# Ledger of designs, part 31: VH-VL binders against Cytochrome c oxidase assembly factor 8 (COA8)

Target 1, 167 residues: Cytochrome c oxidase assembly factor 8 (COA8), of Homo sapiens (Human) (q96il0)
Amino acid sequence: APERGAERRDTAPSGVSRFCPPRKSCHDWIGPPDKYSNLRPVHFYIPENESPLEQKLRKLRQETQEWNQQFWANQNLTFSKEKEEFIHSRLKTKGLGLRTESGQKATLNAEEMADFYKEFLSKNFQKHMYYNRDWYKRNFAITFFMGKVALERIWNKLKQKQKKRSN

## First folded at step 18 (VH-VL)

Design mj1 (from mi1 with light chain S95R)
Fold by ESMFold2, look of step 18:
Structure mj1 (fold): chain C 167 residues (1-167), chain A 124 residues (1-124), chain B 111 residues (1-111)
Amino acid sequence: as target 1 above (167 residues)
Amino acid sequence: EVQLVESGGGLVQPGRSLRLSCAASGFTFSSYTMNWVRQAPGKGLEWVSEISSSGSRTSYADSVQGRFTISRDNGKNSLYLQMNSLRAEDTALYFCAKETPFDYLWGTYAFDIWGQGTMVTVSS
Amino acid sequence: QSELTQPRSVSGSPGQSVTISCTGSSSNIGKGYDVHWYQQHPGKAPKLLISGNSNRPSGVPDRFSGSKSGNTASLTISGLQAEDEADYYCQSYDRRLSGYVFGTGTDVTVL
């Protein structure tokens, strides 16, 4: 499932532009929401003795985060752009201006806007289906590799205990 | 059809700069990690640089660290290599290469699509 | 070392098998990183032959096989054919260099 939908409102950039992650951290940590995607990035720790399997898991998590960030940033911008285009097109068809007499942006009522939401969802249906499929595939893969890493760590601890007793 | 086309190579003097481009088509460029690999005339392959799918993570071979900058523009389906302070040993055919999708079972990643390369010659 | 060691040249007659070694160190192959193999015909771009030590991508003949043990990976070409005459490179990741490394390359000649 997607973490955040296309309806998520844009967050003020001042909060995210001043965030400074710790320079040295022994753990993963989560930063502030990205301005465009509204997703919180994970900043990954790389231990000095990271195994090749641990590196594969970290790369998968990093790639998944980048993929997810790019998808929602694009969808949020597309939604906003197409919404404005729809409003402007419908106002023009009705013979109305783009601004009210007070200078504010003219808009459509909720029933008229329902046509936009229906059209947007229909137009983007296949794209969201592919996103959901890929999201599930990535999450299953991450879980699978987390299990493999856990087993590797357990086996290394058991091997260390066995070596200690034999010496 | 899936294709990578490099450009921007040429003859330059030592100490000068050059910017290489790689145009991608036939696949979703923004989904893949991209790499530059070079091959000096009559020599083997040498990895140069890597950039993640969003452009947020980069890495460089020691031989080019601090002189070369990899970048990408996902809106233009283009990969770039800014090459500063060029040296004679940078003379090579420069390939761009697409990394494979992550293998969800084995975690394999390799370079599956390559361009034909653009030649960079650094000499006085 | 910033390279993986391969023999400079290997030759065989059509139908024979040849094996190309790729020897690394404890910071790359010996640490357990995957090895990939590429074929490069003269004047052409490299082509992926083997990924993840032993996986053949679609379109690669089953006469190409790969394996890895300890610090050494091997590419075997069974049933050597004339079109297999090319340069072959192994590739891995090196933890000390924090980057990819290629082998020195092997010229395969079909007699």
Scores: ipSAE 0.683, ipTM 0.882, lowest interface PAE 1.1, mean pLDDT 85
Fold by ESMFold2, fold request of step 22:
Structure mj1 (fold): chain C 167 residues (1-167), chain A 124 residues (1-124), chain B 111 residues (1-111)
Amino acid sequence: as target 1 above (167 residues)
Amino acid sequence: EVQLVESGGGLVQPGRSLRLSCAASGFTFSSYTMNWVRQAPGKGLEWVSEISSSGSRTSYADSVQGRFTISRDNGKNSLYLQMNSLRAEDTALYFCAKETPFDYLWGTYAFDIWGQGTMVTVSS
Amino acid sequence: QSELTQPRSVSGSPGQSVTISCTGSSSNIGKGYDVHWYQQHPGKAPKLLISGNSNRPSGVPDRFSGSKSGNTASLTISGLQAEDEADYYCQSYDRRLSGYVFGTGTDVTVL
């Protein structure tokens, strides 16, 4: 009896704490995929000497992760809901039931399902366009703040050298 | 019109519980970090709690840690504060506040939209 | 002490300039966290006046200005008007508390 990914949907502790450090972690780490968004969350480390600028970058990365997870969780839910509604509507107009005589869920042929996929993509095009715009905006901001943090760290090292030599 | 409306305040005895609600309208509620801030009668402002835009990250002032729970339902555009084990010191006007959007140039977060508050009185 | 210190009151005549100080510590303003300012009229909710030390949100008159240096932030009201009579609060982030802190509040009186 082999274990694969399907069993993980029902197992409470599987994968969620497998790599848990024995003590407080000093590094960012990537957790298991989120059940609803299928994205891997980053668990951010907050160092003792985190500067206010470093905090701003961390908050931006955390909020971007949450925004991304919310978008894809909602899209997955919307896709599933609209797919079932489309199938139900088409089966009803054909005078067919929601389940086959064997009890399995009834579905549509490949051409009819292609109609759903095309309609879903078209209906959600504007939403994906706004998502892409916001993704690029967030990505540019993260890159900008990473540059600011890098300059801050260089500046701090130079101030430490200048202070040490003057002392 | 952008608006936050608090409710659920009242008179309650020490040790009991209350649940505050904040209804949001006129903006995309799920895009913003939300906060509770309180003001005791005749006193200044005190930050209480923060919840991230998705609800996955929360933080609390030391004075309420372990007793209060912030939550949100983005489907209902609503923010909540569950207040347990209430004390006389929790008597205050409770405000719901929205954080500003992330400033991609300067990265500032301030509270730009406030409700009018709901009064909680804890008295024996 | 976890609060930011402000003078209890400040007063001025119409047209005069007043400055409200906000003094923190090395765990908040002194560490370099931003300072925000709020105005609160009696019986009303606070209103954001200044964000990010010196940024004036839309709808806030240009007579309000902010600055920060060291452990201290300042709000200056140039050309006081009657409607400026209110309480004023500063706010920052405190690393030790991992949360926001407000100032003690300043009552501004327009004579």
Scores: ipSAE 0.682, ipTM 0.880, lowest interface PAE 1.2, mean pLDDT 85
Fold by ESMFold2, fold request of step 22:
Structure mj1 (fold): chain C 167 residues (1-167), chain A 124 residues (1-124), chain B 111 residues (1-111)
Amino acid sequence: as target 1 above (167 residues)
Amino acid sequence: EVQLVESGGGLVQPGRSLRLSCAASGFTFSSYTMNWVRQAPGKGLEWVSEISSSGSRTSYADSVQGRFTISRDNGKNSLYLQMNSLRAEDTALYFCAKETPFDYLWGTYAFDIWGQGTMVTVSS
Amino acid sequence: QSELTQPRSVSGSPGQSVTISCTGSSSNIGKGYDVHWYQQHPGKAPKLLISGNSNRPSGVPDRFSGSKSGNTASLTISGLQAEDEADYYCQSYDRRLSGYVFGTGTDVTVL
């Protein structure tokens, strides 16, 4: 049922639904890409009747999102910095200026840039291995807690069904 | 090795402002949710504010909502509390505290590392 | 100011067991939120003793134990020692306040 209010939760246990103010959604939603990490953040909804277990899951999801965004924002900055340093170093080794005759930033050809990408991946290999390990650990934990929440909701439905039968 | 050091406390008149700092060392500061907790002289502990690991989410006790602002600079391993419109009841020793990492089995969070505190006295 | 009620003081002789209660309401402990315990010696910062109702962090002696039932959590110190003389605080989350709450604090005296 499309009920708008839940102000008297104790007085209407059977039909009261959660109210979501018009300015905020009643659901999680995905925002635009973050300019630093290029990841789309989830904006989490906190229901009024959120259980302690549901709160634990939400906090884990929020923390994992922040961890992931921080990792990729830092990795993107590192990539950009090391790319510029590589180009600068190779131009200097060739005896070339940092600018073309027209004043534009000088660049390297595709084969030279491929050497950069290989070096970058090699230098950062272990960091990405640790990231992947932690990513899987976090996602397994999230799945585990999602299962716990699902069981809690099923149990509450069964208790509600048995309570109605008893009444 | 792991350490939190508060600073910026002092004597201040009601209605004025003060900014507290907390310097972190010996752990990866950007990985943890941080909190401010205060203790009035001769009284118990009172939670003040929480900030998420990236700084994107904050929450406040009702007694300080709208007057205090928590912030962090992960590049400087520092936590801050901007305290505006100070009142006599804000007089307390202010601690910064680190939350534990997520417990993957039980999902518990507690305050495992505390600073020694910085004293704020609000008096005419 | 605090929403969690603790006895003001508790005393015991060395080697005895003492128990500190922490009583909340249906918006905090009674709703099912975890309880944590902290020890605070005079002039010192609090130290985490028990997290998640009963979990002892590394380095905390096994004479400290915690439990929770209904609206009440308990910290038990078995085999009381002189260094256990301190203030003890419980902590939980309160859904109504949307924030953390501490207990009123208990002064433990070793006779």
Scores: ipSAE 0.673, ipTM 0.875, lowest interface PAE 1.2, mean pLDDT 85
Fold by OpenDDE, look of step 18:
Structure mj1 (fold): chain C 167 residues (1-167), chain A 124 residues (1-124), chain B 111 residues (1-111)
Amino acid sequence: as target 1 above (167 residues)
Amino acid sequence: EVQLVESGGGLVQPGRSLRLSCAASGFTFSSYTMNWVRQAPGKGLEWVSEISSSGSRTSYADSVQGRFTISRDNGKNSLYLQMNSLRAEDTALYFCAKETPFDYLWGTYAFDIWGQGTMVTVSS
Amino acid sequence: QSELTQPRSVSGSPGQSVTISCTGSSSNIGKGYDVHWYQQHPGKAPKLLISGNSNRPSGVPDRFSGSKSGNTASLTISGLQAEDEADYYCQSYDRRLSGYVFGTGTDVTVL
């Protein structure tokens, strides 16, 4: 019995595009879309006087960004792989080559591809449901911490104004 | 079972290099920030380095900055520490440590899982 | 490296309460960064005891409690048991170092 070669799960190469903003930047930067996830990475600025709450918010945003990048990178790779396999399988079943007479990649018609999309969505439905749940949980937390940071900043501004009036 | 297993420690001469590895099991390794913490013989704990879940962000203690490089392979559930230009002061038990899941209420980061450590001895 | 300061040793009799202090500065605990506590038995890896100043992970007895005030965090062990004999470390973040910092460690002895 031929040893079924352990299908190397092509994990998306961990090469998140290291968008490096200018060293003297004092604001957040948005990078180009990542080649795997197609998501634009944000480089978060770290202020010199970052509060612990601001740090927590920043870390949560960064972690959520990385989580999204990883999810979509892997999902896109899986999609691309399964799509290619589907096309190849269908072409083979039709007795068609992988290339047309003009040398172009043979493609399936829109109806056949609709079947693939339906099947893919069905197969990945639970995965997407978990993703959406966690996405909402993370974004709710981010919003909550943004509110806390905003309140902290207001309070600090009020204290500074009081101190200036007392001197 | 959630486990971290360090390896690659040993006796090395000053100025030499060593690479530590940490194998993770029992959890989704790619979802967590990982750290190296060291403990010199008969001394306290010292944080060494951090790497984010994707590996896109790294940080180092001043004592190892420019000499050590933290990296990870999420496909292999592995964390690494490349140690260059080793010094006698780098002699320690090196622990791999996992950060806690993000607390969505309090936003706390602690180290909830630790390996057994791997001993690095830098001696002439 | 600016370490958090702990007493070198603390001792108590079985059933007594002992408190370990962890004193930081305006760049760490005093800035408002959370404090975590770890227990380390001889020849073992550290174990998370308290997270975020006062939160106990699952499996940590309720006799362990954490608090924080100003530049100082405290770990209280009530009803001291023989198994509590270990080294205890506080941990926080320091903004000047842009990294995590540990306390000097406290040896707890049960008499």
Scores: ipSAE 0.811, ipTM 0.935, lowest interface PAE 0.6, mean pLDDT 91

Design mj17 (from mi1 with heavy chain L105I)
Fold by ESMFold2, fold request of step 19:
Structure mj17 (fold): chain C 167 residues (1-167), chain A 124 residues (1-124), chain B 111 residues (1-111)
Amino acid sequence: as target 1 above (167 residues)
Amino acid sequence: EVQLVESGGGLVQPGRSLRLSCAASGFTFSSYTMNWVRQAPGKGLEWVSEISSSGSRTSYADSVQGRFTISRDNGKNSLYLQMNSLRAEDTALYFCAKETPFDYIWGTYAFDIWGQGTMVTVSS
Amino acid sequence: QSELTQPRSVSGSPGQSVTISCTGSSSNIGKGYDVHWYQQHPGKAPKLLISGNSNRPSGVPDRFSGSKSGNTASLTISGLQAEDEADYYCQSYDSRLSGYVFGTGTDVTVL
């Protein structure tokens, strides 16, 4: 379409693939990278006869995906904003404008930008440590519920086999 | 103090629209699934709609499907319910409610924080 | 209808024990979905009493307890107090409706 990714719209910016899972599928799907978080979303299958325990696992996985995508989308946005602030601050200290005499966007060399990268990492260290802690907690919980679902499915398979023998 | 405060209720004619708002404070709004629950005068509780923490997943009771739209603005700590094609049967006190976080041991969800509600009356 | 069945009212004297039943079907409680309980005083918002069938949130008195078996869940109030006079609702999930369902509500009266 000729319409660019619009500001103020909920539509994706231009250049993002339009992933569309099959109308009916019995499998989870992994989509293309999200443009803001750069993470690949899982599109979860809901079985026709989903058990309550299976629903708990699916909801935990869905909530974890939303949490993870929101974290990295916000971090990527923060990185971009703080990078521009750093560049503008250093240009101001040098007595330079935001644009060169030719009108091009002024920038810093790689050595000067290395200071930014070190400061960003140091400034956000604790936030990333809390993220890692929560990431591990969520993944251990997912594994725990996957085990519970596996046991439930084994029990159901044995119950069906016992019913066939008794009939 | 953890609070949910609903607003936007009032008297409207059948077929018209209203938009309810719910302002959240005292907790990280963007971390939780939110719900609307209604209570007709002298009647019990009825679940209306839910919206996931990011806003990407929604669900609705059959009685409101296609007429009501739940939404949220995590930047403003606000939850919304757009109610279109209102009927007399939609007359109720509307509550917003916060879900508990996933219990990593038992996997349970419940509605742990409720607002006081906003009254919607649909009549000629 | 997508309702869980509760008695319309129960009553008891202070210090007595009362039990409220919540009966569902094979698409909700009978399928194995959790049951939660809420207390609602007149003119006020509901308050969570019991989550996950039997878990008592912080700040809820020990006299409230919950259980679930088969198609039914129960809320028991031991040592009934005047402040327990309120409406009580159970809640579960229904797989046919793909949504939450509440019970019909029980009016608890303290004599």
Scores: ipSAE 0.681, ipTM 0.882, lowest interface PAE 1.1, mean pLDDT 85
Fold by OpenDDE, fold request of step 19:
Structure mj17 (fold): chain C 167 residues (1-167), chain A 124 residues (1-124), chain B 111 residues (1-111)
Amino acid sequence: as target 1 above (167 residues)
Amino acid sequence: EVQLVESGGGLVQPGRSLRLSCAASGFTFSSYTMNWVRQAPGKGLEWVSEISSSGSRTSYADSVQGRFTISRDNGKNSLYLQMNSLRAEDTALYFCAKETPFDYIWGTYAFDIWGQGTMVTVSS
Amino acid sequence: QSELTQPRSVSGSPGQSVTISCTGSSSNIGKGYDVHWYQQHPGKAPKLLISGNSNRPSGVPDRFSGSKSGNTASLTISGLQAEDEADYYCQSYDSRLSGYVFGTGTDVTVL
């Protein structure tokens, strides 16, 4: 029995964005779009006096970013692969080669591609539903922690003002 | 069952290199931050290194900074620790540890799953 | 590496309550970072007992409780049982180290 070659699940390589923000910057930076996910990574500034709550928020944002990057990188890879397979399959069924007489890559018409998109979306519907659910959960949590951090900062400013008035 | 299994430990001479592996099963490995924690014989726990879910962020204890490299292969559900320039002080049981899922209320991070560890002995 | 300070050993009789302290500094517990607690039996991997100062994971008995005040966290074991004989470690984050820090560990003995 021929050993069914373990289909290497082509996981999109975690493209470490080569973008490095300036070392002296005290701000978050937005990098160029990632080549796999097409999402722009945020490089988060870490203040020297970062509070535990600010750290939690930052970590949540970072984890959410990584989650998004991984999801879309894999989704885009899957989409590209399945699209190519669909095109090849349809061309073969039509008795057409992968290249035209002019040497160009053979393409399908818009109607045939519409069928692919419909099928792809249908096939991935549950995946997208789970993604959307988790996206909302994560972003709600981020917003909640942003509120907490804002309150903490206000409180710290008030305490500092009181201490300055007492001296 | 959620499980972490460490491997690659052994006896090595000072200055040599060793690569530890941790195989994860029973959970979505790519979704979690992973850590290495070590325990010297008869001593307490010492955090060694952390790697984020995608591997884009890494951190190290000062004791291993510049000598150890944490990495992961999410396609293989595997965590690695490349240990270079090993010292006698690196002699320990090395645990792979998974961080808890993010607590959406409290935002706490703890180590909820541990492997049984792999022993690294650095001796002349 | 800066460790959180724990008592070396704590002992109690079955059914008694024992408390393990974990004292940090202004860069870790005193800064407001959460404290976690682990139990480690001899020759076993650590087990998470308390997460986020006082939260018990599923499967951890209610006799284990955690608290935090100032720069000190505490693990209380109520109704001490023979199976509770183990090493206990607190864990937090240290901003100076930019990493996790463990306590020195406490050996709990059941008399």
Scores: ipSAE 0.871, ipTM 0.955, lowest interface PAE 0.5, mean pLDDT 92
Fold by ESMFold2, fold request of step 19:
Structure mj17 (fold): chain C 167 residues (1-167), chain A 124 residues (1-124), chain B 111 residues (1-111)
Amino acid sequence: as target 1 above (167 residues)
Amino acid sequence: EVQLVESGGGLVQPGRSLRLSCAASGFTFSSYTMNWVRQAPGKGLEWVSEISSSGSRTSYADSVQGRFTISRDNGKNSLYLQMNSLRAEDTALYFCAKETPFDYIWGTYAFDIWGQGTMVTVSS
Amino acid sequence: QSELTQPRSVSGSPGQSVTISCTGSSSNIGKGYDVHWYQQHPGKAPKLLISGNSNRPSGVPDRFSGSKSGNTASLTISGLQAEDEADYYCQSYDSRLSGYVFGTGTDVTVL
């Protein structure tokens, strides 16, 4: 009788990321590209003595990564879907089938596909403009909080050094 | 109108399961961390669970760890709480709550939008 | 301390100032985590009143103010009004629990 335990089936599930940082790692890790977004996720290290400010920075970086991955996963799917719909629509107006004689998907030539790319850029211009604005805003905030964390660490070292001299 | 509407509450026997839903409208649901908070009759607020904007990171109060599972479907603007192995002490009004966006100056996260709650009663 | 301690009740006359304390430990407020405040009228959902220790969201009257020092946060209601009669909860993060914690709640009565 075959084994049916959930733990055995979940150890190495097919089609999902299998990257797992070492258990005792003290560094952030960059994993393989995500299937849908094609972006590499960062696996963040959480130190035992993480300050509230360091936590805020880590949460901002984690949320920015999630936001970025979701945006590009959605855009990749939208691009693929709208491309196929455009080809389908143009083939119908030309009175052509959706499949060639060999059974492969019929396509349009480069000039015809240029119309799709122009239309896609125009349709999605506002969305990409807001993405770029938010991307810069998030990266500015990350840099700002990195500076705050650096200052916090310097001042903690100075306080520790002052106590050591006094004792 | 920004709104969160909980559903799925009811009377259930101890040891049984129940799934709560929270429907979101009027804001970009996929941009925000979501939470469940409960309030036992005549008692104060107790945080239950949190899920990140994409659903990839979750956390739970010790009292529900291993029994409750938070999830979300950003395509349906919906948040869920699967409650297994229910106990009498899980009897409460369950709220879903939206976290504020990251304040890039001060970095604060608070719960700015709440639903009206759905009542879960666990009794034999 | 896995929850934040608040007085059970406070009261004041209209126009007076009332202060609600919220006392935590070195794993939450004392470590430096932010404190948020919520107002809850009977039978209603909580409403965010103060975020990030002292920030007042749009639509919250300026008679509400917050502060934090050491292990303790405070919510002050200046110029108490009848509509301020409600329950008030503080909320922070606890590093030992890796999660959020709420205060025990304070019932504010307007005399």
Scores: ipSAE 0.683, ipTM 0.882, lowest interface PAE 1.1, mean pLDDT 85
Fold by OpenDDE, fold request of step 19:
Formats: sequence, structure tokens, C-alpha cells
Structure mj17 (fold): chain C 167 residues (1-167), chain A 124 residues (1-124), chain B 111 residues (1-111)
Amino acid sequence: as target 1 above (167 residues)
Amino acid sequence: EVQLVESGGGLVQPGRSLRLSCAASGFTFSSYTMNWVRQAPGKGLEWVSEISSSGSRTSYADSVQGRFTISRDNGKNSLYLQMNSLRAEDTALYFCAKETPFDYIWGTYAFDIWGQGTMVTVSS
Amino acid sequence: QSELTQPRSVSGSPGQSVTISCTGSSSNIGKGYDVHWYQQHPGKAPKLLISGNSNRPSGVPDRFSGSKSGNTASLTISGLQAEDEADYYCQSYDSRLSGYVFGTGTDVTVL
């Protein structure tokens, strides 16, 4: 029985964004687009007096960001790989080389590429559905925790005003 | 079966380095935050380090800050702890621990899966 | 002190109820961070017993219950059994340490 070669799932390297916000900044920062996911990472500020609810919200946002980065990095890698394989296969079928006479990479026409995009989208349809479902679930949770944090902040401001009136 | 298996422990002299490994199986390793927790002989549990699911964020206890480095290889389902400048106080059983899935209602984070631990002894 | 304070030992007879306290400070339990509980038998890894102050994971008996008030969390074991003889640890988060903190541990003995 031929040993089915373990298909090395080319996982996108964890792109550690090299963007480092200034150490004295009290604000969230947006980094440049990641080279694999093309998503801009947010660097979250951690306040000294962060509440447990604020921490939970921040952690959820950070985890959701990492989840998105990983998904799109892997999706883009898969897309690029399958696109290249499709182009090579079609060129070979046409009896064309991988390079033009000018030394440029041979490309397919827009109609042929449309077939690739349709096939790719069809093949990945379920994956995108699950992604969208989980995306909504995460964002609803984030919104819910944002509401809780907002209420907590309002309550704390009211308590501080009452204490100042009593002194 | 969900499992974590630590390795790389042993006897080392003070000032030396050691690298621990933790092999994960039975779950999507790349989706979870991972931790190292240690237990000195006859003592309680001490949190050592945390690494996010992608490895982009790390945190350390003050006792190991600047000496230890947590890392992961999601392609190999592996967690690592590089321990440099080891001290007698670092003598402990080292556990890798997985965080619970995010609770969308309460936002709680606990350690639901633990390895058996690997023993590190630092002595002259 | 960066650790949560637990009693060193608690003992009870089979069928009795025992309570383990976990006392923190204004930087951890008193700030409102959740408390988790772990059971550890000799020579074994810790097992999650209670999550988020009072939530019991699947497979944990209903005789285990958790509560939290102010800067103190409590684990109650009702109907103590011989198999409950173990070390118990509380865990929380400390804002000053920017990390997780464990309790000193409690040895539960069944008489």
C-alpha cells in the first residue's frame, strides 16, 4: 500500500507585525497591513486601572483579531497556491510554457481566470459560511461586552459625583 | 482524546539553559491560548507564562521575566518554554495548560486541559 | 503578597460538608476578577473543578459548588467522599502582576 505522503499543509507563518507603538502612548494603534492576511492589526492600549470587564472585552477583541488574521492568511495562501496550480495546468494543456518569449510569467485570459474564481468560490463556500457565522457570533459578543463596559463607566462616574457632593 | 504531553525536563546546573516542549493532540491547537504553570516540590501552583493562539502576544510572571521565552509551532501542535539563566528556585514540575474556549456570556478563562508535567531540577 | 490565601488543611468525615476559603485583595478577587478552582490528587495534574466562580464543568459532581463575595471565594464540598481527598487550588487574575495567580492550596483530608 503506497504510503500516502502526509500533505504538508503549508500554514502561513504567524506574521508577527513588526509595528510597535510608542511606549508612552495611551491610545490604540493600527499597524500596516499584514503581508499574509492583508489585514491591519490593532495594537490595544492597556490602561493602568483596567476593569475586569474591560479586560474581558480587550481579550475577546484580541482573540478575534488573531482568529481573523489566521483565517485570511491561510485563505490567501491557499488561494495563491491553487491559482498558480490552475494557471500551470491550463498552460500545460494549451502546450504553452510558463514564461512568455519576453521572459514574463505566462498568464491566462480573463475568461479562463473567471472559471478559476468560480471554482474556488464554490469549493470554499462552506468554509466561508462557517467563517461568516463565527464572525457574527464574535462581533455580537464584542458588542455585548462593549455595552457592559459602557454601563460600568457610567455607573462609576455617577458614584464619583455623589462622593464629591457628600464632601 | 485531548492530550498534552510535556518533555525536556531534567537535572541542570544553575546558570544553564533548558528547553521544554509540550505536544498537543485531540484538539485544534492553533485556536487556543496556551500557558505554562509550575509546581515546586511540596509547594503550590505558580503561573509562569502565556502565549496567544497565533503566538503574537506573550506574557510572563515577574519571577521569570527576561529569562524565559514562551513560543509555539502551530504546524507541529507544539508549545515550548526556553529557560535561560536557571536558578535553584526554578526547580519544579512544569505543566502545559490549555485555556478554555471563550465564554461568550461571562468571558471567563480557566485551564481545562493539563499535561502530566515534566520535572526540572536545578542544583549544583 | 501575590498569592491568594487558603487554609493549609481542611478535614471532614464521610458525608459531611467542608468549605475552603480563598481570600484575595483589591488587585484580584476584590477587583472583581473571576475565581476558578482546581483539584489535584497526589502525583497527578490539576483538574478544573469550578470555572467562573460557580460554573461546574461537565463530569464534575454536583456536590462541588463555588461562590464569591467581596474579596473571598469559597469552594464547598457537600457529602464528602474518600475520593475527594486531594489538594485544592483557587485561581484568579491579578492586575498588578498582569497575570494569573493561584491560591496557596488546601489539603483536604477525609477522616
Scores: ipSAE 0.852, ipTM 0.946, lowest interface PAE 0.6, mean pLDDT 92

